# Designs tried in a protein design chat: VH-VL binders against q8ssq3r676to911. Part 10

Target 1, 236 residues: q8ssq3r676to911
Amino acid sequence: SPQDIAKQLTLIEFKLFQSVKMKELYHKSWTISKSKFENSPNIMSLITMSNKIANWVATEVVTTPHPKKRVEVLKRFISVAEHCKKINNFNTLMEVISGLSNSAVSRLKETWKSLPTRYVNSFNSLQNFLKTDENWKSYRQTLKTKETPCLPYLGLFLQDINFIEDGNSNLSSENDWVNFKKMNLLTSVFTEIQYFQRHPYFSFSTHQNIQTYFEKDIVILPEKELYAFSKFIESP
Short names: E, the ipSAE of ESMFold2; O, the ipSAE of OpenDDE; V2, 0.75 times the mean of E and O plus 0.25 times the DockQ between their complexes.

## First folded at step 1 (VH-VL)

Design p09 (framework fv_potravitug)
Fold by ESMFold2-Fast, scan of step 1:
Structure p09 (fold): chain C 236 residues (1-236), chain A 120 residues (1-120), chain B 108 residues (1-108)
Amino acid sequence: as target 1 above (236 residues)
Amino acid sequence: QVQLQQWGAGLLKPSETLSLTCAVYGGSFSEYYWTWFRQPPGKGLEWIGEISHSGDTNYNPSLRGRVSISVDTSKKQFSLKLRSVNAADTAVYYCARGHYYDTSAYLDHWGQGTLVTVSS
Amino acid sequence: EIVLTQSPGTLSLSPGERATLSCRASQSVSSSYLAWYQQTPGQAPRLLIYDASSRATGIPDRFSGSGSGTDFTLTISRLEPEDFVVYFCQQYGYSPWTFGPGTKVDIK
């Protein structure tokens, strides 16, 4: 069930999110190719999981050759995304929408034309919620009003830290006031992350079959293969 | 060095409101959560709630509806109000500093404690 | 809520001996989200260990923490006279934050 999938992914990804230590965010260590898995292991685990889920969504769509069944797959993922938003899981929401927005999936015009209007409208609403326009205005406004529990989109926090670090990167050459401002901006982001980390989804129960599926049985195609399958099921 | 100093009511009658204040001296204020917890004589510790410098609060569900924590960032003070007290609220109340830079809600600096007795 | 159980309730040892204190959680807690405190009668608790194994500032190296999942341990390698007090574990991985009932370290 889409609700069960959303809840189990929430448990998996929240556990990873909660394991992230603030020291992993110091000095942009998750962006340093040679040391990122050693210095920011929990951040890299969550990034890897996010890419895995997005590519899994795209894979399930392009590996469903029967048109009617492929439409059912789109409906199921849109329902998963809806439930993620309802339970304040914005990280998995982003992953599912990213998977459905993958070029290999978005190009399947006949499949999308066959999708009922209720699902088309829902998908468009969710994409608008996650649009990057005006510095993620819609998402940021919603996040500011959300009560816990909530799994925010990690990627946006990482982006914010990158902008703060890049804008104020020469800490040792700046005066105390500039250094103070940089520390205050970083502190604000860290405080927000830790606020959400402190309030897990305690009411959700584990469904072991679904968790095992995502850990061991999930099938993911590489990007080149995704496009090849896409062209095979709907010619340009 | 960081020091927490607390003050407030010691003796209360049932149905009254407990009011305690904690002042923070030294160190950074904005980087931490400021928390209250209590310990009935001879028993274990119970977390009451916490507040950030920006006023974001989290409360123990068992005390929800009776607890309010407020902060005065300019004075580096935070205050606990516990409404409709009864004998079960008799305890030593502590304020403490909770870390969050390293994902830890551990308590590294503590107020001296205030014994609160609720009796008719 | 997560319930923490500490064992033994009372540990009777002599100065110079090794003390091993156990804290068990009713459900899994990340090992990074557990702290140990020392409490002298009449005083506020003192932080010893955080994130299961990190020693707090000013805490002697005779104190060490270990463990993961549901099982955590505080070790005092060589007991000093001032160490014969009560010790509490605390989890902060799951709201509400909860404490164990304490282990009292007594002089034999």
Scores: ipSAE 0.000, ipTM 0.433, lowest interface PAE 16.7, mean pLDDT 84

Design p10 (framework fv_potravitug)
Fold by ESMFold2-Fast, scan of step 1:
Structure p10 (fold): chain C 236 residues (1-236), chain A 120 residues (1-120), chain B 108 residues (1-108)
Amino acid sequence: as target 1 above (236 residues)
Amino acid sequence: QVQLQQWGAGLLKPSETLSLTCAVYGGSFSGYYWTWFRQPPGKGLEWIGEIHHSGSTNYNPSLRGRVSISVDTSKKQFSLKLRSVNAADTAVYYCARAEDWYSGYELDYWGQGTLVTVSS
Amino acid sequence: EIVLTQSPGTLSLSPGERATLSCRASQSVTSSYLAWYQQTPGQAPRLLIYGASSRATGIPDRFSGSGSGTDFTLTISRLEPEDFVVYFCQQYDTSPYTFGPGTKVDIK
């Protein structure tokens, strides 16, 4: 069921999110190719999981050759995304929307045209919530409410830290205020991550079969194969 | 906290037009479907139609030719018009809120209801 | 149009007993789009369960839902006096959205 999928992914990804230590965010360690798995292992685990889920979503769509059944797959994932937002799981929400927005999926015009209006409206609302316009205004406004439990979108925190580090990387001792500002901005991000880490989804129960499926059994096509399957099922 | 208040004329003659308005107090008006239902005395609920905060509408096919729903986002109000009424349209009419998320129709807040009687 | 059938039409039980209410759809309904409502005479319906099994905010844990496909069940584990009212199932998977005719839970 879409609700069960959303809930179980929330448990999986929140556990990974909760495992992230602030030291993994020091000096942009997750961006250093040679040492990122050693110095930022929990961040890399979450990034890997996010990529797996996004590609899994795209795979499920393009490997459904029957048009009517493929529309049902779109409906299912939109429902999963809707439930993720409803339970404040913005990380998995971004993954599902990213999967549905994959070029191999978004190009399937006949499939999307067959989607009922209710689902089209919902998908558009979810995309608008996640738009980068005005520096992620809608998403940031929601996150600022500090509603818990919540699984924030990790990618935006990583982007913010990159921006803070890169924008203030050439700091001199003659500009102590800029250095102080940089430290305050980094501390603010770390404090926000820690706040959400402290409020788990205690009311959610584990469904072992679904957990095992995502841990060991999911089928994911490489990017090249996704596009090939897409072209096979719908030719413009 | 969200509250829906509805009003309109409750006594009609056959062939007249029913007009009801629902006002939304508190909460956000955007992100929801605003919907109308009716319940004839002693019977179950019937969905009449919905309007998204963007203005797009969907109607029950059984009533499509007679029903119109409009929205005034500035006033946070939406209205039902049902033309050419007859005795079968006698019912308690309810406005309600449905999320535009995966539920589509989790009806979490309802108006107080308006008894509409069509005397033949 | 999806037709929902509820059985029994009237369920006669005593306070403290378990109530099991059935809702059957004329065609498959995705469980995410099946809801249950409670209605006290003269009042608007109150949402109890959405998505076949999720309890709405403020709803006591004695209410639970289950089912998939065409067969859905609402269970009240231990009836309280205020529970002797009418219950409706609703599908919102396919327009037009439809309700069952209701099951009245009455005192034996």
Scores: ipSAE 0.000, ipTM 0.437, lowest interface PAE 17.0, mean pLDDT 84

Design p11 (framework fv_potravitug)
Fold by ESMFold2-Fast, scan of step 1:
Structure p11 (fold): chain C 236 residues (1-236), chain A 120 residues (1-120), chain B 108 residues (1-108)
Amino acid sequence: as target 1 above (236 residues)
Amino acid sequence: QVQLQQWGAGLLKPSETLSLTCAVYGGSFSNYYWTWFRQPPGKGLEWIGEIDYSGSTNYNPSLRGRVSISVDTSKKQFSLKLRSVNAADTAVYYCARGFSEYDSPYFDYWGQGTLVTVSS
Amino acid sequence: EIVLTQSPGTLSLSPGERATLSCRASQSVSDSYLAWYQQTPGQAPRLLIYGASSRATGIPDRFSGSGSGTDFTLTISRLEPEDFVVYFCQQYGSSLYTFGPGTKVDIK
């Protein structure tokens, strides 16, 4: 079911999130192509998983050639996303919404037109929650409640650290104030990550068949093939 | 179908420069890591280096500035230069494609290999 | 660098038997980023398994991979004549990719 899918993805991704060490966030090491897998392995694992899930979502949609069944696939993923939000899994929520917003999927006008109103409204609400307007205002307000357990969207933490690192520089003693402010901002992000890492989803049970499916049985198409399948099922 | 074809000089003297080229036929050239490996007789494979679609390179530190890899996107080719060769560089050299879509390369298509012998 | 060791160096079996090949890493391999390759003498390697357990496209069901951390296994459930070749493991959890020395599967 959608609820079981959301819970199992939460367990998989929270384990990866919990494994992230603060040293992996030092010096933007996850952005350095030559050493990112060595210096930021757990961040890279979670990013890799996030990309796999988003592309898996798109693949499932475009590889469903029967129109009625394809609408059911959209309904299923919207239900997965809705449940992710309810259990405070914002990382997987972002992945599912990103997959459904993939241009190969979003261009399927007849498929989206056939989606019942309740699902259209739900999808729009979820997109609105994740909108970047006013520096991610809706999402950040929810995260500030500190409700646990919670799997925050890792990408926004990484973006914040990049902004802090790029906007400030380590300077001479005359600029100790700038260095002080930079370190305080970085420390705030680190402590927030550590806070959420301390509160696992203890009440969730593992469903081994679903976990095995995501580990080794998922089918993912490259971007060009996604577009080719998209055009085959709905011509421009 | 994707196919890699490689060519270059197979016989070298110590101190010369090894030059090999790999051409990619079929499929997409962009968004992959284009990689060189070598295999000394009777031994395992050794990674030499890689180049992505933007021209960014990573090299095995053991080759210490002797190696350079370049890419020609219009021809769908990438090339290896290894300077100041010696007998330890004798190996079969392979080009390969690394799958980059999830930022975790593994190597799914390989060239046929080129035997390089360095002898005085 | 992560050093990979493979055991046994040579595995002598008959067609129809199960083969189990081991690959051990000197350090934990991040995210199970481990691949297995098959190599016929004089030819380029052929990808069998990636991500420790994911079978590559076109690879028969008799090949399976398992393991995590430092200990990984390639299993061939029922050896066919074409399977009596060399097998290599490779890690890509570090930016410096490394290969094992190989296991030769030989006919008794």
Scores: ipSAE 0.000, ipTM 0.365, lowest interface PAE 20.8, mean pLDDT 83

Design r01 (framework fv_roconkibart)
Fold by ESMFold2-Fast, scan of step 1:
Structure r01 (fold): chain C 236 residues (1-236), chain A 121 residues (1-121), chain B 112 residues (1-112)
Amino acid sequence: as target 1 above (236 residues)
Amino acid sequence: QVQLVQSGAEVKKPGASVKVSCKASGYTFTNYGMNWMRQAPGQGLEWMGWINTNTGNPTYADKFQGRVTFTLDTSISTAYMELSRLRSDDTAVYYCARDYYGSSYEYFDVWGQGTLVTVSS
Amino acid sequence: DVVMTQSPLSLPVTLGQPASISCRSSQSLVHSSGNTYLHWYLQKPGQSPQLLIYKVSNRFSGVPDRFSGSGSGTDFTLKISRVEAEDVGVYYCMQGTHWPYTFGQGTKLEIK
C-alpha cells in the first residue's frame, strides 16, 4: 500500500541518515570523486539510495504499457509522497517527486491528463512545498517547526555546507577570523542534523517482504532506457 | 481575472528565428499546462505541442520537432515559444492556451490574444 | 494523425433558425480513461478561439443553453437551437484523445 511503502522507505533511509558521522561532512569530502566513498561512506550510501528510489519511480511508470494502469501507478506514487510528508519524511518525499519529474515521466502528456484532479492538485502542492524559490522558504519554515521524528532532506544540508565552505576566500590577516565564522555556521548545521538523528521512528514496524523488495528485487532502468520506454508508450 | 497576454507581431526573414512570449496572470501558473497552436491566414488551427509548467519539460508535435523550443520563466509566469529556420509557410497567428492536467478538465479554456508572425523576403 | 472532418464548411443561417454542424473522426475518440476528448471552439471575427463544449456534451461556463453537443465514437454534432447575431464565426471541433491533437477544418456560420 502507499502508506506501508512510505513507512518502510522511512525505516531504510532513516537508518542510513542516522549512520552519517559529522566527519563525513568535513571539507566537502562527499564531493571529492577519488575518495568520497572512503571518506563519506554513509552520505554516499544515502545519495545512492536516493538516486535508486527516484529512478525506480520513473522505471515503474515507463514500464507500465497499459494507459489506465499507468495512471494508477502515478496515483500510487503521489499517495506515497503524501504519506512521506505526513510522517515528516522529506528525504523520500524529494526522491518520489524527483522520479515523477524525470523527463521520461513528465513528457507523458496523455498519462498526466488522465490523472484525477485530486492527485494533480496534491502533486502540485507537493512540488510547491519543495520549490527552491526564496531559498527553499516553504520547506525551511516547515522544518524549523517540525517535531521529531523527522527525516529531513539531506541534499539541502549538503548544499548549505557546500556554500558555507566556499563562502570567503580573502587572502588576509583575517583568515583565522573567517575560519572561525565558517566553523560557527557549520556547527549550526551539524547540531540540527544531530538533533534529528537522535529521534528514530520507534513506532514503525518492519514489513520484511517490502524490505526485501527494496534490497534485492527492485528494477531500475538507466536514463537512456527510461527515455526509450517513454517514447514507446507515448510517441512524441 | 485569468488571462494570457502574448508579445507583439513579428516580421522575420526566411532562415531566422522568432520567440513569442505568453504571460499568465490571475491563477497559479504551475497548476495548468501551456499549449501552443498556430493558424495560417485563412486556414484552420494546428496544435504544436505543450510544456509542463511544473517541470519545464516540453512535448512537441512531430511536424515541429527539431525546429521549436518551449521554455518557461516561472518567476514572471511566462511561457515562450521559439521557432527556428523560418520558412514562408510559417506565416501564421501563434496562440498560447492553458490546459488543465486533471481528467475532468483537459481542454483549452483560456487563450492568449495571438501573435502574428510574418515570414517574408 | 487523426483526421477531423467537419460538414458543412459554410453554413448560412437565417436569424432565429436552428443550425447543426457535424464532426467526424478517422478513428474512435474514446480514451483509455473512458473519457471522449471531443471539444468545440468558436472563433469570432478578429478574436481568439473560445471554448463552447468540452468532452462531447458539456457546456462550458457562460455558454448559452442554445448550444448543445452530442455524439459518440467517431460521429459528433454541435447544435444551436436558435441562431443569434453574436453566433457568427468559425466553429472548430478538436480531438484530444490521440497524439498529436488535431482540429477540424472549421465551419463558417454566417447570417443570410
Scores: ipSAE 0.000, ipTM 0.402, lowest interface PAE 16.5, mean pLDDT 84

Design r02 (framework fv_roconkibart; at its last look DockQ between E and O 0.13; V2 from the best seeds 0.00; counts 0 for: pae E 17.9 > 2, placed apart)
Fold by ESMFold2-Fast, scan of step 1:
Structure r02 (fold): chain C 236 residues (1-236), chain A 121 residues (1-121), chain B 112 residues (1-112)
Amino acid sequence: as target 1 above (236 residues)
Amino acid sequence: QVQLVQSGAEVKKPGASVKVSCKASGYTFTSYAMNWMRQAPGQGLEWMGWINTYTGEPTYADKFQGRVTFTLDTSISTAYMELSRLRSDDTAVYYCAREGLYDYDEGFAYWGQGTLVTVSS
Amino acid sequence: DVVMTQSPLSLPVTLGQPASISCRSSQSLLHSSGYNYLHWYLQKPGQSPQLLIYLGSNRASGVPDRFSGSGSGTDFTLKISRVEAEDVGVYYCMQALQTPLTFGQGTKLEIK
């Protein structure tokens, strides 16, 4: 059920995305260690979920000791990523690709060598779609043409806000073009986020057992353990 | 590959209005703001204003406030500049130019070819 | 409005020699971000302006390294280390710190 996994993760993550308030994006509050959980709680919840899913993907791969079964796990996640892109869920797409690109997974050369060409080509295509080259050109071009429903990659919005926030001035006036342009550009990002938040995936049905799995039963290994398992199943 | 193609030259009488178009191609239209400038024959450049291509919100230089209107048709990646109550001193080449939305100011890297508007009796 | 003053307004230059254009602003263009919001453009005869230098000293994509920008605050300079025939045109400085965005009067570079 790669399609069911993709749809259920879309429902889970869209709910988190929809909960983000614009005030959480003010003054880079999600980057301030002392207060980020207080001032940007929903952003931090979504970031935490994204890291959890990426590490879950890596964990499922490195905790599958049988080579043939491990290749099936790679195929499953690539299929999940394909479906995420098809349904305009770019946030979960990024998470799955990040998990498969984790150093503990990417180093498993014999496992990747055993992957059928169809899946290798698909994985490479998805990685190219998400590459940061030319300021995320492929992704941005696609996002601007997509109709709702859509779950955009939150991390890129956060990056854009950071770039816009680079400038600072004591006082803004109608003649201060730099500060006016900064506020206007921030408003553009906020407007885009709110546009996508207004259009949920109404046609998707909830599968309670899959929802419960991601809420309570998901197993994730910390980075050090991921690498240890990786070395155990394929020696350096 | 980035191109801004403007509409053709116009001849107008004083008191009339003119609407210049600027069609963008080779990039995502809503990712970069559009600026408008003009240049009277043999004179320097003058900034008229700016439009946020995602929100459609225009900002006008005070000199043109009340006479100029910036609009968009996102479906065809086109920006418009309409100048009303034309005077003979509005005779100029009008330019559109692309500005970034998400990064620091790199100036106007791409310009349209210009549209000559002649206002004469 | 921020007034931008260029000098000279007319600059005849011998091919292969250096050229220098000055731009002075009526107020500081140094923003709290540390950037000077001053850009240089070249308009060749019959063509649209093209960007040469942005934020005081950064060369735009495709611009030859013989072009350089310097200065801070109110005094800026555009230098061409060795003038070539293709460099003929009118050079404009522009401030992008305050509305309305304003240009200098232009400096016409001509080959002697």
Scores: ipSAE 0.109, ipTM 0.607, lowest interface PAE 5.7, mean pLDDT 86
Fold by ESMFold2, look of step 2:
Structure r02 (fold): chain C 236 residues (1-236), chain A 121 residues (1-121), chain B 112 residues (1-112)
Amino acid sequence: as target 1 above (236 residues)
Amino acid sequence: QVQLVQSGAEVKKPGASVKVSCKASGYTFTSYAMNWMRQAPGQGLEWMGWINTYTGEPTYADKFQGRVTFTLDTSISTAYMELSRLRSDDTAVYYCAREGLYDYDEGFAYWGQGTLVTVSS
Amino acid sequence: DVVMTQSPLSLPVTLGQPASISCRSSQSLLHSSGYNYLHWYLQKPGQSPQLLIYLGSNRASGVPDRFSGSGSGTDFTLKISRVEAEDVGVYYCMQALQTPLTFGQGTKLEIK
């Protein structure tokens, strides 16, 4: 049920996204290893969940030893990604695409070669949507429509904040003007985050069994083990 | 509105080549594969292959391997099919078609108007 | 290659009456995902094919509800509950499970 998985991940991740307070974004707090969990708890929960889901996707692929079943796992995750895009959940979309793009997965030439044309085209389309070309042009154009409900890709907000903090501080020829410009730019990003936070996915229903699975039962392998499994199922 | 517009009818002699164009509009051209089919007069449909419009990589049905070439000009959202060493049984209407997205119709949801290619001596 | 066999090849029908077209594949089209990779197209006289039914039973956008698809595995049926004048043309089934994609021979629907 890829549609059910996409909706349940959306509910899980949107709840975390909605909990983010703008003060957690001050002074790049989420980047400071000794205090990030204290000062940016909801940002860190989102980042942790994102890494978990991306790793889960890669793990499910490389731990499926039968070639035909492994192709079905690819199809399943591509379908989940398609549904994520349809419901404007770009954060989970990025997580799934990132998991499928993990070096342990992307090296599986025989498995990817067996993927039906429909799924190859869909995967390429989703990757193209998330390309960084021209400063994320395709993604940003979509986000500019401000359609709701929407779970935006958190990483791009964080990247924009980093750029504003680093770029404008490095141009200190007019300290008062630079500080004013920086604050206006940061406020614009914060306003956009808050805009999306206030439009939750009211029409989606919780499926507790699926929620519990993602909370307690998903399998995560360390990166080294992912690669080891990958080499075992398809030799170099 | 998705639209596929093909080039006009052509008459060719055996041994020649033909190149049919398919211009797309109403969607992001590089996000969807372009498929090619043909239909001999009074006969059924035959799939010739497809091209990945993002990478430019074609896939050809075995029957046409070595005689058909799919190419693109992404600057004008146009796909091309070239068939070489024509013979009389290549006389057909040639179609381009795009698949639907998973959330829309699957299968070939959008077709060009067709291009008649006649091969005669 | 997967061989697709349609019957009948010619189907005269009285306006307002039902019509039924069968399609049989040489191999199962039921994928482990639960989907049957079988699509139906209508080619009206002088026109390009148009998608009617995808994945065995789902109506394409804009297709009237008098069209329905059913079946699984190797045997599929397209039904028209009440034939209208605009339904005249040739109906094709197509398998999309494996390359080369293959079509049935076509069923020509005509008004008696």
Scores: ipSAE 0.000, ipTM 0.418, lowest interface PAE 17.9, mean pLDDT 85
Fold by OpenDDE, look of step 2:
Structure r02 (fold): chain C 236 residues (1-236), chain A 121 residues (1-121), chain B 112 residues (1-112)
Amino acid sequence: as target 1 above (236 residues)
Amino acid sequence: QVQLVQSGAEVKKPGASVKVSCKASGYTFTSYAMNWMRQAPGQGLEWMGWINTYTGEPTYADKFQGRVTFTLDTSISTAYMELSRLRSDDTAVYYCAREGLYDYDEGFAYWGQGTLVTVSS
Amino acid sequence: DVVMTQSPLSLPVTLGQPASISCRSSQSLLHSSGYNYLHWYLQKPGQSPQLLIYLGSNRASGVPDRFSGSGSGTDFTLKISRVEAEDVGVYYCMQALQTPLTFGQGTKLEIK
């Protein structure tokens, strides 16, 4: 079920999230091509998983040739997204929405037209929740509630850290004085991450078959092939 | 209580257009698609298409493509079906219908009372 | 288009007796989810159709338990265990697996 998928992905991704060490977030180490896997292995693992899931979502849609069945796939993933939001898994929520928003999926106008209204409403609501307007206002407001358990969208934390790093020098002056403002900003982000890491989803039971499916069995298409399949199932 | 109330009977000449309204109440109008069917006298039911009441996107049966237009007035929770270039064989009772509580997969759980459209010279 | 074929088209029944209506589809209505996208409607004289059974075997709200739907794939059956006077009307099966949605010809149930 969509709920099961959401729960199991939550467990998988939370584990990855929880494994992230603060040292991985230093010096924008996850952005350095040659060393990001070495210096930020857990961050990269989560990013890899996120890309994988987003791609999987798109793959599932564009590899469903029957229009009615394809609509069901959309409904299924929208339902997964709903559940993710409900359980405060915003990382997986972002992945699903990203997959559904992939150009190969979004171009399927007839498919989307066939989607029941309530699912359209849901999808649009979820997109609005994740909109970047006013610096992710809706999402940030939700996150500020500090409701746990919660799997926050890691990408935004990384974005914030990058912003802090880029906007502030490490030294406050020519005297090699530490920029405490920068450090405080970074510490604030780190503290928030650590807070969410401390509260796992204890109420969720592991469904090994589903987790194994995501680990070993899911099929993902290259981006170029996604679009090709999309054009095949629904002509321009 | 969910209710669908349609406009009254129409008499049209061949070549004319008819616009049937379906006013919904008892639920959030923009949360469910509106479907349209028709039934010729003494005949069975025929699906014409549906409209997404949130996006306004219509889906038409091929038979009616280019001749039927679904529209909305969300301010009054009303859906419209306009059929143009009317023929005698368009004489039928036209129905609006809404899917079940959860999805269209549950079938048409709610129906309008029907609107008789008579096309005669 | 999916062709829906009902039988019989006319069904005279004695009150209190059981009734059975068959509906066949030109292609399987079984979805990968395991559900059959087949619905049954009753249209009583002078009224709009009303939903009886959805997804092959599920009774709609308010539908008496004397109504039951069965079948899978291409063959479906609507059964009435004990026909009552209020059951008079035309019964339609409808497939919702793919567009256009298509109906059977209808079965007219009458009391003998």
Scores: ipSAE 0.000, ipTM 0.478, lowest interface PAE 14.7, mean pLDDT 91
ESMFold2 (binder alone), look of step 2: mean pLDDT 93; pTM 0.950

